# VHH binders against Cytidine deaminase 5 (CDA5): the designs that were tried, part 5

Target 1, 346 residues: Cytidine deaminase 5 (CDA5), of Arabidopsis thaliana (Mouse-ear cress) (q9s7l8)
Amino acid sequence: MAQQYKFVFTAEQAASEGVTDHKKLPKLIRKARNLVKAPSKVGAVGRASSGRFYLGVNVEFKGLLPHFSIHAEQFLIANLALNSEPKLTHLAVSDNGTVFQDPCYDCTRFLKEINNAHQIEILIKNAHGRDGSFKSLESHMPDEFGSESILSAEPSLLLMERDNCLALIDEDSAAGGISSNADLCSFLKLEALKAANKSYAPYRKCPSGVALFCEGEVYAGWYIETVDRTISLGPVQAALVDFIARGEGKGFDKITGAVLVEKKDAKVGQEDTARKLLEKIAAPNCDFKVFHCQEERKDWITGAVLVEKKDAKEGQEGKLLEKIAAPNCDFKVSHCDEELKDWIKL

## First folded at step 14 (VHH)

Design p4 (from m7 with A104G)
Fold by OpenDDE, fold request of step 15:
Structure p4 (fold): chain B 346 residues (1-346), chain A 122 residues (1-122)
Amino acid sequence: as target 1 above (346 residues)
Amino acid sequence: QVQLQESGGGLVQPGGSLRLSCAASGFTFSSYGMSWVRQAPGEGREWVSSISGSGRSTVYADSVKGRFTIARDNVKNTLYLLMDSLKSDDTAVYYCARWTDYSGEFIKYDVWGQGTQVTVSS
């Protein structure tokens, strides 16, 4: 039964399915489409730089507007993020299992948030049985929107490891948000905070995370922001990706607890959307709580080196350090080749 | 009968290591999250660490972060706590506890072990 709900394949596992290289991505598309939670069966298959293969499925929620839905591509990307995959190399998307097409406009924009988006190749295959071909994601949509907005100056760092250095504001939180009552566990709150710290929100600076509780298991996701806010993936949606990917077919109605962690007075609040979604899909008695976080200043950070691409503009990581580091922090930026990962060394 | 039994406690020197075990019986172990809680002499109970049913998710108290590792073997129905770099302040009776449900912001416990004594002293 566990095999039926598999969303991540090792290279070996993929090989057992006949997928020995990126050209054979279509062989997994049926598995993806069978796992779709929507009337329209859109599946996505992606190859990560690690050699693992990931499935994406579109998800629709009954009784909710389309903006709550998750596209297959979004699902796949969220799944990559949840598994700490640093890069997506190849992607195949199909709504019928035979034709493989470009991602939609919104998904293309979403994909462009990935740090190695310029290297991502998309499978194109028509119905006439000809061998598919790969094309660059960059060739599909020219970055027309990137040049004029201050927001466009931020490097695309989706799938890069992040630590937003957030701490819970709650006064009652002892030792990192822990209840004073040891007989009670603040597990969801802590997991939601962890998720918030991984949140990709470089534009509006409103990171958030969600943890879901279901039958002794916890699932977590974080806000994934895009330049266009309407394309962003909410933290509940991301957590549901985790739920679907690891939940082995469990229904959403088994979710009995949920915690959202977001910044106090965030310009982009997630609470209302989260509440609406959970009220619709979770157990009727699902307990949903919201907690707030803020950046914590760390006086022990007295030196840092940011390694970034030669043509990179000042990124979010540098700005974050300015906020949280000691006032006298020695901060340096080093440039690396385009193929190297951006990171901060303390 | 649902039961938890801790073991592995003892006397160790500061900087030493210890591995605690909690044997579970009478229920489907993998279906439940688990926690370690400790109580020092004359003090209240303190949460130490928790782990989800599958073991995928773990959390730690700040006081033990980087030193303690919570793990579980669902085949053996056993919860573990690996304790490294032990300090005198880690001296306590350590309890394992089973999760029940989530309500009112917290995950509750319904089953506790008898505890195992850990003493860190030079």
Scores: ipSAE 0.816, ipTM 0.931, lowest interface PAE 0.6, mean pLDDT 89
Fold by OpenDDE, look of step 17:
Parts: structure tokens; C-alpha cells; sequence
Structure p4 (fold): chain B 346 residues (1-346), chain A 122 residues (1-122)
């Protein structure tokens, strides 16, 4: 039974399925499509740099708008992230098992967030059964994607390990948000925080994580942001990827607990979306709680000097220091006339 | 009958290591999350660590983080606690507990073992 719900294959396991290299990705497409949670069966198969193979499936939620849906490509990428895979090398996507097509526009944008996106090759195969060919993801990307990348202050680093250095805001507990009552376990809260710390949210700086409880098992996911917010994958959706990938076919209606961790006063809040999604798919009595986190302060930073050019607009560096330094940090800004790079001396 | 039985406790010197075991019986072990809880003499119960049913997810109290490792063998129906770099403050009776329903942001326990004594002393 465990084999039927398999979303990750080792190289050996893949070989047993006839997948000995990236050219054989289509051999796993049927397995992916059989696991789809939608009327339309879109499957994705990816090869990671580790040699593992990953499946993605599209997921639709009854009674919810399409923006709640998970595309097969998104699922696959989330699955990679959840398994700490650093790179995707090859991808095959099919909605009928015969034709392999380019990712959709939105998924292409999503894929672009991957750190090695320029190396990703996409399988293209027509209906005539001829051997498919691989093309670069970059070749599929419209020119306009290049311009947006220039505007992004941070490089695309999806699938890179991340620690957002977040801590729970617990006004009532001296112990970092963990209950002092030994009879109670704050497992979901802690897992959600862990997820939040792994969240990819470089643009709006609103990381979040979700933990789901189902029959003694916990599933977790985090917010995966894209330049276009509408294409981003919410933390609940990501957690559901984990649920589907590891839940062995369990229904969402078996989810009885959920915790969201997000920053206080986040510009991009996930609570409403999370609540709506969970209310629709989880158990009717699912207990959903929201907790807030903040960046950990480095209390050891008690002094800092920012050196910047006279004409430099009060840079983002000062604001960063205010967030991470001790409240009593002596922060000074020095201006230099020379073409020196802006730096902070701690 | 649903039962948990701890073992592996004993006397160890500071800096020493110990492995606790909790044998589960009477239920499908892999379907339940598990926790370790300890109680020092004259003190209340303290949560130590928890592990999900599959063992994929683990969490630790700050007091034991980096020193203790929770693990489980679902084939053997056994929960483990690997304790390294033991301190005098780790002296306590250690209990294993089975997760029950989630409610009010917390996972509760419905089954407890009898406990095993861990004493860290020079």
C-alpha cells in the first residue's frame, strides 16, 4: 500500500521503475497522474541533483476558487523543498500521459525562483510518440522575466537552506512559547515555527509556517513567495503537499489541528486564507490557532557604525540593524566622500 | 491492554550518556505520537521531547536541545531517548506518554508509563 502513494523515489527505486536517467522521466508520469487530487490529471516528474526523483500532482479543492489550487509543478517544487533538495535538474509535465508540455506561465515564474533555474531542462514530447527533447527553462521564459529579476533586490534562492531566525512572541510565557505544563504538548506550534524559519519570502519579508495534525502525525509547510504574490504558495498549501506526500492517501477531513505561525503585523498575512482553506477541507472541528513570531534580536550587538556616501539615501541597513540589534544599540552613521562601499562595522 | 513501559534508567556521572527505552503494547504504535516527560524530586513535571508517529518530526525542550535525541522504532514498538552530556539537573523520573487528541493548541496525553529513574551524580 505504501508504494501506491509514493512521491519520492531514490535512484534505485526509480531504476526499478525503468527510470535510469532523465530521459526516462515519462515512465513515472502515470504514477503521478494516479495520485492527482483534481478532475484534471496533471502530473509532474522531476529529477533532483541528488539523483532522486520527485512527483508532483495538481490539487483542487472543492468549493474554493482556483487560486487555492496547487499546480503539479508547484507541488513538485514544494516537495523538493520539504525534502531539502537543493536543485532541480530535469522536469516533465503532462496532463494526459502522452504529451509533455511546457509548464504554464505561472508555474514557469514559480520555477524561476529556484536557485538553479537556468539549469533546469524541460521535457517536450509531442503526441506522435516520437522521442521527446529537452529544452532549457530559460528558453521558455519570456523576456519580461529577465527585467523583473533585475528589479529584485535578492537573488532567486528557492530550495536553498534558509533560517529566518524567528522566535515566537509569547507575552505570557517566559519559556519561548512552550507550555510549562508537561501534560500539554505544543508540538504544532514548534513545528510551525520551524517551518516559518524555512519559509522563502525574500520579497515581502513575510515568512510563515503551518503545521497540521492528523491521527498522531504532523505535517508542515511554509510560505513560498514569488515576485508575483498571486503565484506564491501559501503555507497551508505547502503543508498539504507534505500531507499528500506522506499521508498515504488520508483525506483532508482527518486533519483535526492546525497552527499558523507568521510575523506580527505582517504586510502579507496568511491567516485569512489559511482559515478559509482549512474550514473547507479539514475536519469540521479542526482546531486552528495562529501565533506570531518576530526576528530574534542579537542582543550582543550594542554598537554599530554605518559608513555610507553623503548622497546615499538613508539606506535599509539602518533599519535592519534596528531590528536585530539590542534596543540600546549605539548606532552611528558616518559619511564618506570616497567611493567606498557601504558597510556596517559592528 | 494499552501499556507503556520505560527502561534504561540508572546512575551516571556528569557528562555521561544514557539510553532510555519505552516499550509500547496494546495499540498500533506507529499511529501515535509520543513524548518524554520528566519529574525531578520536589518539582513538577517537565516536558522533554516529542516525536510524531512516523518519527519524521521531533521537538525538544530548550533544556535538553542538542544533548538529547528522541527516536522510535515502529517495528519494535519502542520509543527511545538518547541522552548525552548529562547534567545533575537531568536527574528525574522519566516517563513516556502517548499522544491523544489535539485541542486548544495542545496535544494531550492519555497513556503514561510507570517511569524510569535517571540519576546524574558524581
Amino acid sequence: as target 1 above (346 residues)
Amino acid sequence: QVQLQESGGGLVQPGGSLRLSCAASGFTFSSYGMSWVRQAPGEGREWVSSISGSGRSTVYADSVKGRFTIARDNVKNTLYLLMDSLKSDDTAVYYCARWTDYSGEFIKYDVWGQGTQVTVSS
Scores: ipSAE 0.754, ipTM 0.901, lowest interface PAE 0.7, mean pLDDT 88
Fold by OpenDDE, last read:
Structure p4 (fold): chain B 346 residues (1-346), chain A 122 residues (1-122)
Amino acid sequence: as target 1 above (346 residues)
Amino acid sequence: QVQLQESGGGLVQPGGSLRLSCAASGFTFSSYGMSWVRQAPGEGREWVSSISGSGRSTVYADSVKGRFTIARDNVKNTLYLLMDSLKSDDTAVYYCARWTDYSGEFIKYDVWGQGTQVTVSS
């Protein structure tokens, strides 16, 4: 039964399916499509740089708008991220198992967020049985994408490991630790925080993470941002990818707990979307909680010596150190009689 | 019958190591999250560590972070707690507990072992 819900294949496992190289990606497309529960069955097959093969499936939610849906390509990419795959090398997408086409415009943009997007090759195969060919993702990108990339201050680093250095804003967190209470909520909260710390949100700087509880198992996902916010994958959606990939066919209605962690006063909040989605798909008694996080002060400065002139008016430098230094920073002020410029020795 | 049985406790010197085991029977072990909980003499129960059904997700109390490792073997139906750098404050009866349904803020347990005594003393 476990084999029927397999979304990740080792090279050896893929070989057993006849997939010995990237040209044989289509051999797994049927498996992908068979896993789709939506009316439209779109399958994606990708080869990671590790040599593993990943399946993607489209996910639709009954009664929700299409923007809640997950495209097969998005699913695949999210699954790569969840498995800490650093690169995608080859991709094949098909809605009928015979024709392999370019990713849609939105998915193309989503793929472009990957650090090695320029190296990704897409399988193109027509219905007439002709041998498919691979083309570069870059070659498919409209020129319009070039200008937006220039505006992005940060390189596209999707699938790279990330630590956003986030900490929970809880009164109890100030006490320095996980309460000694065997608290499932705390468990989910911590997992959601971990997810938030892995979140790819370079543009709007609003990382978030979600943890889901189902029958003794925890599934987690994080916000994957794109330049176009509307194409971004929400943290619940990403967590659901994990749920589908590892849940062995369990229904969403078995999800009985959920936690969202997002930044306080985030410009891009995920709570409303998360709540709407979970209310629709999770168990009726699903307990959904939201917690907030903040960036940890990089207390890099554990010690500072401020050298000031004796007559120097209380300068802005001390205030700056208070903002930048660790709370336990050993801060010393030394006064120099000599015309020495104020300097901070770290 | 659903049962949990702890083992591996004993007397150890400060800085020493122990490995606790919890043998599960009578249920599908992999379908349940598990926790270690300890109770020191005269004190209440303290959560130590938890692990999800698959073992993919683990969480630790701050008091044991970096020193203890929770693990499970779902083929052997066994939960483990590797305890390193033991301190006197770690002296307690250690219990394994099975997660029940998620309800509310706190994890609930429906099955407990009998516990195993861990004593850290010079």
Scores: ipSAE 0.769, ipTM 0.908, lowest interface PAE 0.7, mean pLDDT 87
Fold by ESMFold2, last read:
Structure p4 (fold): chain B 346 residues (1-346), chain A 122 residues (1-122)
Amino acid sequence: as target 1 above (346 residues)
Amino acid sequence: QVQLQESGGGLVQPGGSLRLSCAASGFTFSSYGMSWVRQAPGEGREWVSSISGSGRSTVYADSVKGRFTIARDNVKNTLYLLMDSLKSDDTAVYYCARWTDYSGEFIKYDVWGQGTQVTVSS
């Protein structure tokens, strides 16, 4: 019974469904489309570099504007991110189960945020083709993909592991209760902070995370920003991807607790949109709290090793160092440089 | 009948290690998050660590982070707390507690074990 709400397949599990190689991705599209609860049923199936297979489904919210919705491709990518997958290698999307086409323009722009976006192979299959063929995302939109070296000017891309080095502000920093509540923990607050630390927000630098509580389990997601903010995936929507993918068919009306963590100084916060969505879909008694974080300034990068970027424009190395160094020093080392170590190789 | 039973406590020298177990029965263990809570002599209860029903999410109090590890085995219906680098301040009765609901900022508990004594002394 739990198997009918399955969004992640090991290679062995996928093989038992007939997916013995990436050319057979369509074998899972019916399962994805059957999991859709929206009127238009769009399914996505992806293969990750780990060999695991992921499903994505579109999600629509009755009575809310379409920009709250989650596209099947956004769902899929959030599902990969939540499972720490570093690369999407193959993608198949269909709204009818038989024809597989390129992602729409908006979804293509969302996919562009992924570390290996230019190499993602998209299944193209018309109704007359038996197996279809793969075309790279770059081949689909060659004008949108310039030549790039191993590293871009940005230190981290979507699906790369990251730590935004955020800590709760002092007034929010307690991990558990005090006095009569000392035996209790602030589980959702801590999980939402962890999610905020994974948030992909390179353009406006306003990372955020959400944790949801339902029946003994916690679901989390983080803000995934795109260059055009209107295509970005909000932290609540990303947490709902986790909820749908792992919640075994539970309705949103079973969500009884939610926490948002966002930066203290965010110009445009996520609170109002998160509250509007949760008021519509969560349990009537859902308890929603917002806590704030800030960048932890412990041990800034004080020395850096530069990596020459192939075909890099003049000054891009200096721009990166400026972004990671303290405001009034020449160079400092960040304590969260695990992502930087992968970016800088010497 | 819902039951939680801790074991594995004892007397340990500073710097030593212990593994606590909490055997669960009478309910679907994997459907509930769990916490470890401790109570030092003459003091109130203090939260130590928590784990979600699936085991995917874990959190720790600052006083034990890096030294204690919470884990669960949903096949054996058992919760664990691996304690390393024990200090005299870790001396307490350790309880496991089952989550019930979320209210305010906190996870609430509805079932407690009887506790197991951990004493860190030379």
Scores: ipSAE 0.779, ipTM 0.921, lowest interface PAE 0.8, mean pLDDT 82

## First folded at step 15 (VHH; from p2 with S104N)

Design q3
Fold by OpenDDE, look of step 18:
Structure q3 (fold): chain B 346 residues (1-346), chain A 122 residues (1-122)
Amino acid sequence: as target 1 above (346 residues)
Amino acid sequence: QVQLQESGGGLVQPGGSLRLSCAASGFTFSSYGMSWVRQAPGEGREWVSSISGSGRSTVYADSVKGRFTIARDNVKNTLYLLMDSLKSDDTAVYYCARWTDYSNEFIKYDVWGQGTQVTVSS
C-alpha cells in the first residue's frame, strides 16, 4: 500500500520502474496520474539534481474556486522544496499519459522562480512520437517577460535554502502561565514557524508557514511567492502537498489542527485564504490558529557608530543597522572629518 | 492493552550522557506522535521533546535544545531520548506519552508510561 502513494523515488527505485535516465520520465507518469483525485488527471514527473525523481499531481478542491487548485507542476516544485532539493533538471507533464506538453503559462512562470530555471529541460512528446524531445524551459518563455518589472531584478532563488530569521511575537503567547497540564507543547506553532523561515517570499517580503495536524502526524508548508501574486502557492496549499505526498491517501477531513505563522501586518496576508481553504476541506472541528512573527533583531548590538564621508548619501548602511540592531541601540553617525582619521588609528 | 514503558534512567554526573527508551505495545506505534515529559520533585510536569509519527518532525524545549535528541524506531516500537551534557536541573522522572489530539495550541496525551528516574548529581 505504501508503494501506491509514493511521490518521491530514489534513483534505484526509479530504475526498478524502468526509469534509468531522463528520457524515460514518461514511465512514471502513469503512477502520477493514478494518484490524482481530480476529474482532470494531470501528472508531472521531475528529475532532481540529486538523482531522485519527484511526482506532481493536480489538486482540486470541491466547492472552491479554481485559484485554490494546485497545478501538477506547482505540486512537483513544492514537493522538491519540501524535500530540500536544490535543482530541477528535467520535467515531463502530461494530462493523458501519451502526450507530453509544455507547462501552462502560469506554471512556466512558477518554474522560472527556480534558481536553475535556465537549465531545466522539458519533455515534448506527440501522440505519434516514440521518444519525444527535450527543450529548454527558457525557449518556452514568451517574450513578454520584458525586463521592466523592477521586481524581477532579483535572482530567482526558489529551491535554495532559506532562513528568514523569524521569531514568534511573545505578546501572543498569553500562556505564560505554568499550565499544570502536560500540554506544554505547541508543536504546530513551532513547525509553522520553521516553515515560515523557509518561505520563499522575496518580492513582497511576507513569508508565512503552515503546519497541519492529522492523526499523529504533522505536515508543513510555506508560502512560495512568484512575481505575479496570483500564481503564488499559499502556505496551506504547500502544506497540503506535504500531506498528499506523505499522508498515504488520507483524506483532508482528517486534519484536525492547523497553525499559520505570518508577519504581523503583512501586506500579503494568508489568513483569509488559509481559513477558507481549511474550512472547506479539513475536519469540521479543525482548530485553526494564527500566530505572528517578526524578524529577529540581533539584540546584542546595543551600540553602533557609522562613520560616513560627508558626501556619502545617508543611504544603505544605516538602514541595515536599523534592521539588525536592538531597538535601544545607540546609533551614532559620525561624518569623517579629517579629525576622525586619528580615532581609527587608536 | 495499550502500554508505554520507560527505561534507561539512572544516576549520572553532570556533563554525562544517558539514553532513555520507551517501549510501546498494544497499538500501531508509527501512527502516533510521541513526547517526553519530565517532572522534578515538587515541580509541575515539563515538556521536553516531541516527535511526529513518522519521526520527520521533532521539537525541543529551549531548556534541552542542543543537548537532547528525540528519536524513534517504528520497527521496534521504541521511542528514545538521548540526553547529553546533563545538568543538575535535568533531574526528574521522565515520562513518555502518546499523542491523542490537538486542541488550543497544545497536543493532548492519552497514554503515559510509569516514568523513569533520572538523577544528575556530582
Scores: ipSAE 0.572, ipTM 0.840, lowest interface PAE 1.0, mean pLDDT 87
Fold by ESMFold2, look of step 17:
Structure q3 (fold): chain B 346 residues (1-346), chain A 122 residues (1-122)
Amino acid sequence: as target 1 above (346 residues)
Amino acid sequence: QVQLQESGGGLVQPGGSLRLSCAASGFTFSSYGMSWVRQAPGEGREWVSSISGSGRSTVYADSVKGRFTIARDNVKNTLYLLMDSLKSDDTAVYYCARWTDYSNEFIKYDVWGQGTQVTVSS
């Protein structure tokens, strides 16, 4: 039996909707568009490498500037990320259910943050009434995949699993209440920290996470940065994707708690944007708090080894590593053969 | 009638394991988050672990992280606490509690079980 407000389909569930292969992806577009609550109804349907199918919908916020909005493609990618999908293989987007076209310029930039972006197949079906065909994102916009993005491969890890190794600063670190109310749980603070640790923020290094509370359930999302910050997806918007995808049609006005975790002196701060959005859409008395995190220094580099040129004497590079590592860090100097020396830097 | 009933406590040696259960009745279990809270003799209550209504989100106090696992079965309306590597400091009465609200940074509770005794002693 089919669930109302369903945003994720197993291959079996998709087949029961008539989607037996990627060419039939359009059969889910009406379901996606019917889940849109905004006046302009844009649906996105994607197939992940796992064989699961995902829906994305546009989200607009009355009375707020368009940059707060979530594009259907952004929704879809966040939905994949929230479900730990490593790759998107096929994408179909439509604002009318019959014409399927390339993502807009901004959404193309967002899709490029995915490590297999050049291979993503986009459904194109024109108004001429012919059957659609899939073409790679790269083939439609070849200039976007050229050498102009020298570091694109490294930063293009949006769907890859990650841990930013963040911990709350000492002032914010209590997981439960202090001594006088030690029986209480700071659930959202801990979940927002977990979300910040999954955040994709490779360009400005300012990860952040949001957790939302609604009627016994917690929804979370994290900042997803793009090279052009103006099309990045904020952590509140990503958490709202989770809320819409799992919230069973609940209105945003049922959100009664929210926590943001971000770095205290973040160059790209999220607090003002998050507050403006939540004040507009959440319950009137939504309890919104901001806590701060920092990179947790771990001793995983104790016992580090330095690899250097085979015939080199004990170099100054080893002395610099001693200054960087913890005082009790053990390391040794090793010599590499000539085949490996060109990639070693200190 | 809303009711929570813990079971599964007992006496165990240090390093041992126990599984606590909390049977829920009289409400839609999956619509509520749940917590485990413990109270050692002569001490106040201490939060142990919490889980959201769907079970997708779980959090742990630092004192139990890595040793305890919270879980729920929304078909059987039962909350669990799987306790491994038990220490004498884990000796306490363990209560399950239902979430009612979120305010002032914290989850608030409205329904409590009667508790089950866990004793870790050689």
Scores: ipSAE 0.824, ipTM 0.939, lowest interface PAE 0.7, mean pLDDT 82
Fold by OpenDDE, look of step 15:
Structure q3 (fold): chain B 346 residues (1-346), chain A 122 residues (1-122)
Amino acid sequence: as target 1 above (346 residues)
Amino acid sequence: QVQLQESGGGLVQPGGSLRLSCAASGFTFSSYGMSWVRQAPGEGREWVSSISGSGRSTVYADSVKGRFTIARDNVKNTLYLLMDSLKSDDTAVYYCARWTDYSNEFIKYDVWGQGTQVTVSS
């Protein structure tokens, strides 16, 4: 039964399924579709730069609005992220197992957050049974990301390793007094924090992470933000991707614990959405708690120099340093002359 | 009968290393998260590290982070604690414990080993 719920394939495992290269991605689409948790079955298959193959499935939650749903492409990307894959190289998406289409508009936007998005190739295959062709993701949609946000200028770094340098706020870190010899570990809190530290939230700067407890296993996910936020993946949804991918078919109703870690007074708060989702799908007695984090101050950062162009708009780097550096940090801003061009190439 | 049995403790000099083992029997080991807990003389129990059933998730107390590594072999039904850069403050009886449930922020334990003594002294 364990093989039936497989969402990650090594190259060897994929080969055993007849997938020896990216052109044979469609051979795994049936497996993906069989794992779908929705009335409509959409499967996604991706090849990572590591040579591993990943599956994505759409997930719908009974009794919840569609915005809670997970698209197959989102699932796939989350699956990549959760497995620390740095790049997606090839993608195939199908809702019927025969025709392979472009990702939807929203998912395309989501995909573009990936660091190597410009290199991603998508399989297109028509109904006539002909061998499909690959096209670049970049060729699919014009990059009309609204110019308005200075934040849009940030490089797409989804799937890159990230450490948001978050720590629990003291009031939330106080491990309640061990009342009994049996209550000794705040495991979920720490796991949720770890997840929060991996969260991709470059635009609103509201990273968050969730840890779920189910029958001796912990599943974790983090917030994945898109530039326009419309297709962002919440931390609970991401954690559920982990749950589905590794849970071997366990039901959500077996989830009995959940922890959300997010910044205090975050502009993009996840608590309400998380609570609603968990109330609907988790065990009735699921213990859900929210803890807050903040950026750590690094006492060892006692000096910093920001080099920027004279005409450079106030960068976020300086602000970040102000948040994480020692209170007595000597922070200097220097303007680079053309001669420093060589330093940027390093 | 459900049982946990620790081993591997002993006397070690500061800066030294030890590997603790916890042998599990009487239950499906892979289905349960596990933790190491220690108790120094005259002190209360202190959580050290935890690992999920599959071993994918691991967490550490700040006091041992970077020095200790928790691991498990689900085929051998064994929990491990690799302890490096040991300090005098690490002197304690080390217990392995099985997870039973999660409640109110904490993992609860229902099965404990007898413990193994670790002494760090020059």
Scores: ipSAE 0.469, ipTM 0.802, lowest interface PAE 1.2, mean pLDDT 86
Fold by ESMFold2, look of step 18:
Structure q3 (fold): chain B 346 residues (1-346), chain A 122 residues (1-122)
Amino acid sequence: as target 1 above (346 residues)
Amino acid sequence: QVQLQESGGGLVQPGGSLRLSCAASGFTFSSYGMSWVRQAPGEGREWVSSISGSGRSTVYADSVKGRFTIARDNVKNTLYLLMDSLKSDDTAVYYCARWTDYSNEFIKYDVWGQGTQVTVSS
């Protein structure tokens, strides 16, 4: 038997499901919808520039308000981010398997944060239509891409890998002591800090990350901000995407530890949302801790990778580097070091 | 019959390299996270590195980051610590330990190896 909780497919694996090219991407929609646990079953299927295919599913939390939920499109994008995919090329979304529609308003604003959003091809198919057709996100929603398009405006960097240059504050950075019979291991704290350093929070500058512990494994996610804060995806929700995508069907009630790392006096704090959600869904004995971080001064950009595209315009690389660096980091266009080379990929 | 047995320690000059192994038996290795912990003479135990059950998540103490690499082979049921650029401060007995649960921000260990001595001297 093959993996029944599979959310990521290589091109070869997708071909074994009948997806031999992007036009057959909808053949995975039933598999996506079958993975949904919520009453309304929405599936999303996306193709990344790597040639891999990703599934997204909606996630709802019984007894919590709808703003805690995860839309199938948000799930898909978080799944791409967690797998270091730099670009989404094709997207299909359906709540019944036969009609494929535009993303909703919230999901459109979420998708616009992706660096190639104007070029994302969206499947549109009516119930009685033959194969449907792909149209760019820009052509579906021209008012969202007018003179402020990605090509003519500051780049959105949601799927670009990044380092926010964060370190734990002094009070939280100690590993603790090792007592006579126990060793200190701050695994979740360090994983949550790594997640916070990947966080996309360009508007309110309050990056954050969450790490979850379940049965010998760790799952992580980070805050993904949109211009309308209420549409953003919280770090706990992003970590739950990782948990669902890699957890092989484990229930949320098996999560026994969780750590949030966020800035101490953040204008947009994540602790209340994370605590409410975990108290409702995680194990009764789940140990939830919050630690704080701050920007550190870092000169990594002076040796950073300057990403070259064949047709890149002079000057746009400077704006790209400014957007991915933390506000307190000094940066300039220069040679990169090995740590940043592996971090920035097209 | 749950057992962990370290090997690969020895005497090395500063700047040298060693590869520690931890052979696991009596349990389903891939279902458990693992850590390396060291203890220098006259000192308390110091956490070195940890790796999740699948091997996809790894973390390192600041004192070893960039010099040590934790890895696991879930087919051979073996945990590894690849140590490069060794310093005299790395002299210690190195233990492998199996995770059991998470409580009060700590991963707790329920099984320990006997340890293997690493000595870095000139």
Scores: ipSAE 0.624, ipTM 0.856, lowest interface PAE 1.4, mean pLDDT 80

